# VH-VL binders against Small ribosomal subunit protein uS3 (rps3), part 7

Target 1, 230 residues: Small ribosomal subunit protein uS3 (rps3), of Nanoarchaeum equitans (q74mz4)
Amino acid sequence: MASKVIRKFIQNAKLTVFSQEFIRLYLRGANVSKVIIRQTPIVNRVIIYSARPKMISEERKAHLAKLLELKFGLEKPVIEVLPIENPNLDAHVIAERLAMGIERNIRAYRRLAQRYLETIMNAGAIGAEIVIAGRLSGQRGKTWRFKAGNLRKTGTIGQFELDRAFNIAYLKPGVAGIHVTILKPDAEIPDIIEFKSPEEISIEEIEKIDKEIAEKMKKYLETYLLAKQM

## First folded at step 14 (VH-VL)

Design y3 (from x5 with light chain A95Y)
Fold by OpenDDE, look of step 14:
Structure y3 (fold): chain C 230 residues (1-230), chain A 122 residues (1-122), chain B 108 residues (1-108)
Amino acid sequence: as target 1 above (230 residues)
Amino acid sequence: QMQLVESGGGVVQPGRSLRLSCAASGFTFSKYGMHWVRQAPGKGLEWVAVIWYDGEEKYYADSVKGRFTITRDNSKNTLNLQMNSLRAEDTAVYYCARGPLYDVLHGYFDIWGQGTMVTVSS
Amino acid sequence: SYVLTQPPSVSVAPGQTARITCGGNNIGDEDVHWYQQKPGQAPVLVVYDDYDRPSWIPERFSGSNSGNTATLTISRGEAGDEADYYCQVWDSSSYHYVFGGGTKLTVL
């Protein structure tokens, strides 16, 4: 019985991570910060924190709900969109903005990274790091690292205090991974362990739902893995 | 308005030590990696050392490794280069240069000082 | 160590286009930066990240980088462009900043 419960828990955790990443991809451009999926016997609730909540229309919510039901077995999920207080201190928001900015102008990757680091630091961050890995120029993938302030490398525990996000810029010559790390001034150890493994995403399952999203996720995963090795 | 000013150059005998200093003004010094680059008379540019914005990491050219030490004081907007065990081949104009904002890789030098001459001769 | 190779000298007539090359193994995969140095002066950054240009540098200065060769192009060459030009990269394998040997540009 314990084993079944554990398996179910693991499955649910995987589903949650998949769903979260799916939601972020689906709502790309809406500056999604955090996604919380709460499954109860009464109702499945999906809470989406966004810096641009108005970009998530009722139609998009409805469609997303259907997709989540179909793909992840979330029965009639209720989607709630909430604003975020400090988008400039949100790693997901910054990563997405940076990625999209680079997509608009690939040559501006340095200036954009610098600008967003300034933004993060001006917002009161203790430290921040931006890593861009991919094919921005040339034939070979490169890694650019930008760092500001003080990022305490406090091992495993420190990772929980850091706000980390990954996003992908889809570029003509290829893709670039964007890693953003922010040490917030009020960084606390989260009570909830968030599973952050994109590696657990089944591309085949996503292809059954949306081929375009599946392709994006595939590229995302590839880039993620490459970046992880670098 | 952004400026780097080197000082401390001079004539010194081989085996002796010399300390160079660079004073920065017109920008937020603590946000930039800083470099020393030297140029022997009639020769090309040679990178000497870099120190990160927070002073946590330093890298040196092989030619000076173990002999030179780069340091910075962000509170005083100063960059220093302690040169020990000087050799004739260390004779050069030494430039202080600023790296890119927040960039720790693939860097360039966008602001240069006027340089200070170091002559090592017996 | 990574080596950058530049021609010792390049000559161009006024109004013509000067091209200064910087060779390196797979240099196209590296960010190349270019500096201008006039006699008795400190170097000045003229091109960075292969093709980008500081705002105070004229548009006549441009850069490209592919394969094993980076190129600094100076269109409509002027007497004032006479200087030594250096290419530079970051070598991640050795953790060195590497300069080319420099190219003397003469405008005659």
Scores: ipSAE 0.709, ipTM 0.866, lowest interface PAE 0.6, mean pLDDT 89
Fold by ESMFold2, fold request of step 16:
Structure y3 (fold): chain C 230 residues (1-230), chain A 122 residues (1-122), chain B 108 residues (1-108)
Amino acid sequence: as target 1 above (230 residues)
Amino acid sequence: QMQLVESGGGVVQPGRSLRLSCAASGFTFSKYGMHWVRQAPGKGLEWVAVIWYDGEEKYYADSVKGRFTITRDNSKNTLNLQMNSLRAEDTAVYYCARGPLYDVLHGYFDIWGQGTMVTVSS
Amino acid sequence: SYVLTQPPSVSVAPGQTARITCGGNNIGDEDVHWYQQKPGQAPVLVVYDDYDRPSWIPERFSGSNSGNTATLTISRGEAGDEADYYCQVWDSSSYHYVFGGGTKLTVL
């Protein structure tokens, strides 16, 4: 009996993480940070924190709600969009901004990474790291690593919060993976639950929902696997 | 303005030790990886060592590995090179050089000191 | 270790274009940086990341990198450009920084 309850909780946690990543991909450009899904027997609340909440129109909310209900099994979803307090201290926001910035000008990758690291540190981070992996120049994939402050103070649990995010820059030579790690002084609700790795996501199931999203998720998974091996 | 000043060079016999220091000013030292680069008289540039902005990682050229130790003190804006078991082929001008802002892997050197001469001769 | 080769010397007439080469196996996959060194002085960065210039370096200095050759180009050569020029890369396999042997540019 207890085993059945435990398996159901694990299964629900995997679906929650998958839904959260889908929402971030669907809403790319709106600087989505935390996505909190609270399930009740009557209604599921989906709370989306964004640095650009006005980009998430009522029409987009309605479409997303329908997708979550019909394709992901979240019954009667109610989507709430809230602003975030510190966009410049949010790993998901920074990773998306950097990825989109590199897409606009691949030659600016170093300047952009340096500028965003400075922005993160000025916003009060204890330490931060930006890793860019992929083919930005030449034929060989390379890794660029930018670091500021002290990330090794993570051993002081309960006084610091580690915020991690991954995003993809879609470029002509291919894709580049972007990892952002930010060590913050305060504790906050974690952005994602990492029960399911990205390579477990079913591209075919996403394609049933939206082909544009499925193609982006496919690139996300391919880039994640390549970056993980490098 | 932005400046690197090396010191500690001199004439020493083979097998002895020497410690170089580099004083940085005009920029936030703790944001940059720092390097030593040397140049033997009449010869080209040879990279010697790097230390990351926080001192956590260090890498050395094969010619000096095991004999030289690079260190930094971010509270004093100082880079150091401890040179042990000196050889005649270590005779060179030693330059302190600054790497790119925040970049811990790739490097170009945008600020150089004027160098300090080390002569290893009996 | 990764090896960069440069010609020992290059000559250019005033007002003409000088090209200084840096050879390396698949150097087009590397980020190449260039330094100018005048006698008795420290090196000065003139080109980085293959083709970018510090803002104070004249646009007469430019760089390119493809295949097995990176090239520093100095157009409208001046007597003040007379110096030794070094190319440099970072070798990801060893975490070492490698310089070429240097090229003496003479403006006649």
Scores: ipSAE 0.666, ipTM 0.869, lowest interface PAE 1.2, mean pLDDT 84
Fold by ESMFold2, fold request of step 16:
Structure y3 (fold): chain C 230 residues (1-230), chain A 122 residues (1-122), chain B 108 residues (1-108)
Amino acid sequence: as target 1 above (230 residues)
Amino acid sequence: QMQLVESGGGVVQPGRSLRLSCAASGFTFSKYGMHWVRQAPGKGLEWVAVIWYDGEEKYYADSVKGRFTITRDNSKNTLNLQMNSLRAEDTAVYYCARGPLYDVLHGYFDIWGQGTMVTVSS
Amino acid sequence: SYVLTQPPSVSVAPGQTARITCGGNNIGDEDVHWYQQKPGQAPVLVVYDDYDRPSWIPERFSGSNSGNTATLTISRGEAGDEADYYCQVWDSSSYHYVFGGGTKLTVL
C-alpha cells in the first residue's frame, strides 16, 4: 500500500543516515569521508572511503559489521574500504583532522583552522569556510569563522561540488562544533536524494555492545542539535 | 617584505570630501580583511571601518557611519576610504591595518601602515 | 559600545616587571590583543588572543585574561619598552573593534 511503501522508504533513509554517522564515529581517526550503503536482497554493501585505509583493519571491519547487523538491522553487511583520491579537498577528512588537532592543543585552534584553509585552497578549491563554535575559553560560547575564496559562486549544479561536513572537538570546558564547507570545481550529479538528519539513534542498544561509542554518539547528537539551533 | 602605504591625506574644510588610499605589498592581499584605524592628535586609537577579504561585508564605527565608505580592489592590492561630510572631529592620522589570515569575525591588526594625516579646519 | 579601561600611565624601574591592565565587563570572555606605539610611529602588535605572541616579539612580552581584567606583562623592563600600550577587542554584538584609552609606560 502507498502508506506502507512510504513508511518503508522513510525507515530505510533513517537507517542509512544513522549507520553512516555511527560508522564515522566508530572509525574516528581513520579519516573517513563518504560512506555508501548499497542495499540488495542478498547483501548490504558498506563502502567506506578513507584517507587512511590501513587504520581500518580486518578485525575492525568484522566488529563493525557485527554492530551494524545487531544494532542497526543492516542484514549481511559486507564492508569495503577504498582510498580517497584527494583528502585535502574532502570536508569530512578536514573536519576530523581539525577536530582532533584542537583536542590535542586547544590553543592552536586559530593556527590550525588557518593552516587547513590554506591546505584546502592549495589543493584547488574554489572556496572554503571553516566555522568553529563552542566554549574554547571563558564562560560564553563563541563562534570563529574563517573564509577563503568564493563560496557564493554556486553556478550550474553540474559544474560545482559543494562538500559539507560537521565534526566535534571534545574539550575539557565542553565541546566545540566544527563545520567545513568546500566548493570544488568538479561536480558529480547525484543519482539519489538522501536524508542527512540523524533523528533517532538507539543509544541503549549500542551500549550493550560498545559503551565508548554509545557515549560518543550521545555527544554527537547533543552537539548536532545545539548546532542546528545556532 | 610586508608593507602598507597610505596616501591621500591633507587639509580640507569642514563639509568637504577626501579619499584615502592604501597600497599593499609583500603578502596575498585577497586573503585578509582590511581596516582603517585613526588617531586624533594627542589621543588614542579609534577603529573606523573594516572590509572583508572579498569585499562582501563592510562595517563602520558609529562616528563615521553614513559618511565614510570603505572599498578594496584586490586586482590592484589597494584599500580605499572615501570620507564625505568631514568634520573637525575627523582630524587624525589614518592608518590602514591588516586583519588575521582568513578570519572574518575576530580581528587583531598585525601589519600597519605609517599613516596619512587628515586635517579638517576652516 | 563595549568599553575598555586602561590606567593612563605606569612606571617601572629598569629590569623590573611592568604590568598594564585592561578592564572590561567580562573581558575574560573576549580575545584581547595588545599594541605598542612609540612616539611618531605606527602601532605594533605585541600580544594577540590573550597570550600569543607574533614570532618577532620577545618572550619578555606576555598576556593573561580572566574575569574583568586582561593584563600585558613586560618582564625585565628596558628603556626601549617606553611607549603607549593599547588593548583591543572585537565586540560581536556591534561588529566593532574597540581600543582601550592607552597606557604610557615609563622606564625610570
Scores: ipSAE 0.706, ipTM 0.881, lowest interface PAE 1.1, mean pLDDT 85
Fold by OpenDDE, look of step 17:
Structure y3 (fold): chain C 230 residues (1-230), chain A 122 residues (1-122), chain B 108 residues (1-108)
Amino acid sequence: as target 1 above (230 residues)
Amino acid sequence: QMQLVESGGGVVQPGRSLRLSCAASGFTFSKYGMHWVRQAPGKGLEWVAVIWYDGEEKYYADSVKGRFTITRDNSKNTLNLQMNSLRAEDTAVYYCARGPLYDVLHGYFDIWGQGTMVTVSS
Amino acid sequence: SYVLTQPPSVSVAPGQTARITCGGNNIGDEDVHWYQQKPGQAPVLVVYDDYDRPSWIPERFSGSNSGNTATLTISRGEAGDEADYYCQVWDSSSYHYVFGGGTKLTVL
C-alpha cells in the first residue's frame, strides 16, 4: 500500500512538473514566471504568473485548458493569469527574454547577457549569473559565464533563496541552454567580510597610522612572499 | 573618459620583486575582469594574468605562475601585480587591460593603459 | 599550448584592401579578437567576437572566422592604418589568453 501511494505521489509530481513545463513552452513569449497547479475535488486551477499577461488571451487560455486535459488528464482546468511585480528580478522572465533575444540575433549573445545582467542588477539584485551553453559560435558547443554582484552558491546556500531558471534558445545550428540565477535583494544573507590578501595591503596607508605596525607588516609580507615562492 | 594608468615600473635585478599598480577611472571598475598583458621590447603581446570582477578567481600564464600575484581593490579602483623572483625574460612593457563586462572567462581587452616599463637586468 | 599563427608582414597600396590572417587549429570554434598597435602606443581593440566592432572603430575594419583561419579585413587602406595587428583567443584547455605573433601592416 505504501508503494502504491508513493508511486502515485511520484506520478503526480511528475505530471505537475511536466504540465508546468508544457505551459511554459506553450506560452513562450508571454514571460511566464511561475505556474501553480491546484487540484481539488471541486475544481482544477492553473495559476500562471506572467510579465506579459495581455499576451495570454482568453482564446489561448481556453485552448491551453483543453490541452492540459487531453495531455495530462487535468479535468476542466480553470486558467488564471496574474501579473508579476518585478519582472527584471525574475529568473524565468530573464531567461526567456535572453533566449528569444539570441534566437533573433545569435551573434548578440554576449551583449544580451551583459544587458540583462545590468537589468537585473539595476533592479536591486544582490548578485546574478547567466550561463549560456551551446553552439553560438563555431562548430563546437561552448559555455559562456557571466556574473555580477555577489552570488553565493556554496556554504549556507540552503539558507539563501536563489531564483533559478532554465530556458532554451532554438537556433539554426542547434540549441543553446540558458541558465539564469538571481539573488534577490530581500534574501537574508550574512554580512560579507572581504579579507585582503597580504599583497593587497597598502603599507603606505599603515605607515600613516602607525610606523611600528607598518614595519611588522612589512616583515610579515616578506615572510609571506618567501613562503609562496617555496 | 575611460582610462587605465599603470605605475610602478622600473629597473630591478634578477630575483628581486616589483609591484605594479593600475588606476582605473571613468567606468564602474567592480563590474569588469581585469588583466595584465606584457610586451617585451620588439616582441609581441603576451597575456600575464586575469582577476575576476570580485577577485574570487585568478588565472595566470604558465610563464609567471607561482611568481606573480594579481590583486584588485574595487573600493580604490586599483589593479595590482606583485612580481616576485623576477627574471630577465620578464623585461617588458606591462599593460593593464579591461575585460568584457561581467564576463567571467573568455573575452577581449577593450581598454588599455599606456603601459609601464619593467626592466630586469643584472 | 594553443598557437595562433600570423604572417609577419602584409603590404597594401593606399585605397586597397588589406587582409591579415590568423591561423589556429579549429580557430573557427573560438571567438577571435583583433588589436591594432601603432609604434609607441598601447594596443587598441578593433574587432571582437570574430566580427563585431567597437563603435569608435571605422567600418573599414571587419572580421571573419571559419575553419582554421580568422581574417581581419581593412578596406580602403589608409596610411594611418599602418601598425601591428594581433589576433587573440581564449584557450579553454589551458585557461590561457593567447595572442598571435602579430602582423606588421605597411601601406605603401
Scores: ipSAE 0.700, ipTM 0.861, lowest interface PAE 0.7, mean pLDDT 90

Design y3 (from x5 with light chain A95Y)
Fold by OpenDDE, fold request of step 16:
Structure y3 (fold): chain C 230 residues (1-230), chain A 122 residues (1-122), chain B 108 residues (1-108)
Amino acid sequence: as target 1 above (230 residues)
Amino acid sequence: QMQLVESGGGVVQPGRSLRLSCAASGFTFSKYGMHWVRQAPGKGLEWVAVIWYDGEEKYYADSVKGRFTITRDNSKNTLNLQMNSLRAEDTAVYYCARGPLYDVLHGYFDIWGQGTMVTVSS
Amino acid sequence: SYVLTQPPSVSVAPGQTARITCGGNNIGDEDVHWYQQKPGQAPVLVVYDDYDRPSWIPERFSGSNSGNTATLTISRGEAGDEADYYCQVWDSSSYHYVFGGGTKLTVL
């Protein structure tokens, strides 16, 4: 029984992910930020957050509902479209806009990336990164990285929820993947632990905090210095 | 006006050290990767080093690896190049140059200083 | 190491079109940038990303890149265009910025 329940759960999770991706693709251009699917015994609800909710007409909603029923077995889903507050700090929105922009003008990839990073930073982001990977020119795929602000991907900050999104630009020579990462201003960043060289550590400061640790550090430093001389 | 101004050049003996500095003005320095490019007398351009906008990553030409250190102080809008163990072949005009906005790599150099001459001679 | 090859010199008559080539293995897959350097001056970016121009650079300057050759084209050559021109790429394999050897353009 446990196995069946787990399987059903996994299947439902998979369906949810696929349906979300489908919705994003179907509503491409509407700058979809987030899709929430809530299934209850009474009603299936699909909540779509969009930076351009007006682009999602009632007709499109109705059609989408039918497709979701047909493709994913979501029975008579009710589609709700809600606006988002800060599109310029939304990785999904930015990724889509950038992708579509590059599709319109493949040569403007750098300018567009720069512009959108500027937009993100001006919106108050702590840091942001845009990675474009694909065939924009030539025969070989290339990767371009643009970075702004303080985006620490490694360490304890990595535990903080970076807003990440991926989108694809469909181009004449091929496809390009667009990765957008945003560290939002409201992100709770833990104290950054910086690794200091033993030589940079003030033993006196440590002694003020913990004498035992200070003694250990002294011994360590001595050993370190000896090793460095060898 | 956006400008870069190099300083610190001079005549030094082989094996000695020299520190170059570049002062940036007219743009947000902390948004750009910065480069050193050098040109020996009568020769072409040679890239020397790059430092990312936040100083977290640095790359060097093979010819200067282990000898040169690129640093920056965004609070002072300054780029530096510590040159150790100088050789005769290091004789060149050294330019500081700005990379593209937010582009950490793959870049071009859109703003150049006027350069500072470094001469390594016995 | 990635190598960019330029002709040492190119000569054109005033009003004619100058073409400066930059050769490299599969350079068409790379973003090529071009610099103009006049005697005693710092280099100036004239073309970037194969074909784009800074806004302060005249439209007479254009770039193309395909196969193994990138080309800087200067239409309606003027005496003021006499300079050394350098192509440049970023080599992702070695993490080096690479310049060509430079081409001296003479407008006779």
Scores: ipSAE 0.846, ipTM 0.929, lowest interface PAE 0.5, mean pLDDT 91
Fold by OpenDDE, fold request of step 16:
Structure y3 (fold): chain C 230 residues (1-230), chain A 122 residues (1-122), chain B 108 residues (1-108)
Amino acid sequence: as target 1 above (230 residues)
Amino acid sequence: QMQLVESGGGVVQPGRSLRLSCAASGFTFSKYGMHWVRQAPGKGLEWVAVIWYDGEEKYYADSVKGRFTITRDNSKNTLNLQMNSLRAEDTAVYYCARGPLYDVLHGYFDIWGQGTMVTVSS
Amino acid sequence: SYVLTQPPSVSVAPGQTARITCGGNNIGDEDVHWYQQKPGQAPVLVVYDDYDRPSWIPERFSGSNSGNTATLTISRGEAGDEADYYCQVWDSSSYHYVFGGGTKLTVL
């Protein structure tokens, strides 16, 4: 019995993911940030967060509801559209905008990536990364990586604090994947290691912790100061 | 008004060390990868080293790996190149150059300094 | 190591079109950049990403890249275009920035 329940749960989870992706594709251009599907015995709710909610008309909602019922068995879904506060700090919004921008002008991929990184950073992000992988030029697929600010992908930050999104640009020579990662300003960054200049390091404090390290630091500081005088 | 100005060049004997510096102005220095490129007299351009905008990553040409160290101070808008164990073949004009905005590795050089001459001779 | 091959020299009459080639294995799959260097001066970026041009560079300068050859084209050659021209790529396999040997352009 436990196995049946688990299987049903997995199936429902898969359906949720596929339906979310379908919604994003169907509403491409509406800058969908987040899709939440809540299934209850009483009502199925689909909550869509968008940077362009006005692009999702009542007619489109109605049509989407029918498609969700037909394709995914979501019975009589109620679709709600909500705005987002900071579209310039939303990885999904940026990824979609970038993908569509590249589709309009494939040659502008670098300029667009740079522009959107500026946008993200100006919006107050701690750091951001854009990766474009695909066939933009030539016969072979290439990868371009753009990075700004302080982006830590490892540890707790990497798992929970990073906003990540993927989108696809459909191009004449092929397709390009767009990866956007944003570290938002409200992210709790554990243990910001501040690199202090050697001059800012209190040798006395280090001596309280480890005498051997303090001696090494003293030598390092001496060398550093000598180098500065040269 | 964007400008790079190299300094620190001179004449040194083989095996000695020299430190080059590049002062940047007219742009947000901390947003760009920075490079050193050199040119031996009457020869072509040779890439030497790159440092990322945040200083976290550095890459070197095989010809200088283990001998040269690239560093930057974003608070002072300065790029440096510590050259150790200098050889005659290191004789060149050394240029400071700016990489593309936010580009990590795959880039071009859009701003160049006027260069500083390094001569390694006995 | 990735190698870029350029002709040592190219000559063109004033008003004619100069073409400088840069050869490399599957160079068409790489982003090629071009630099102009006049005697006693620092290099200047004239073409980037195969065909893009900085806004301060004249439209006479254009680039193309396909197969094993990238080409810098200078239309309506002028005496002021006499310089050394270098092609450049980033080699992802070795993590090196690679320059061609340079081409001396003479406008006769």
Scores: ipSAE 0.846, ipTM 0.931, lowest interface PAE 0.5, mean pLDDT 91

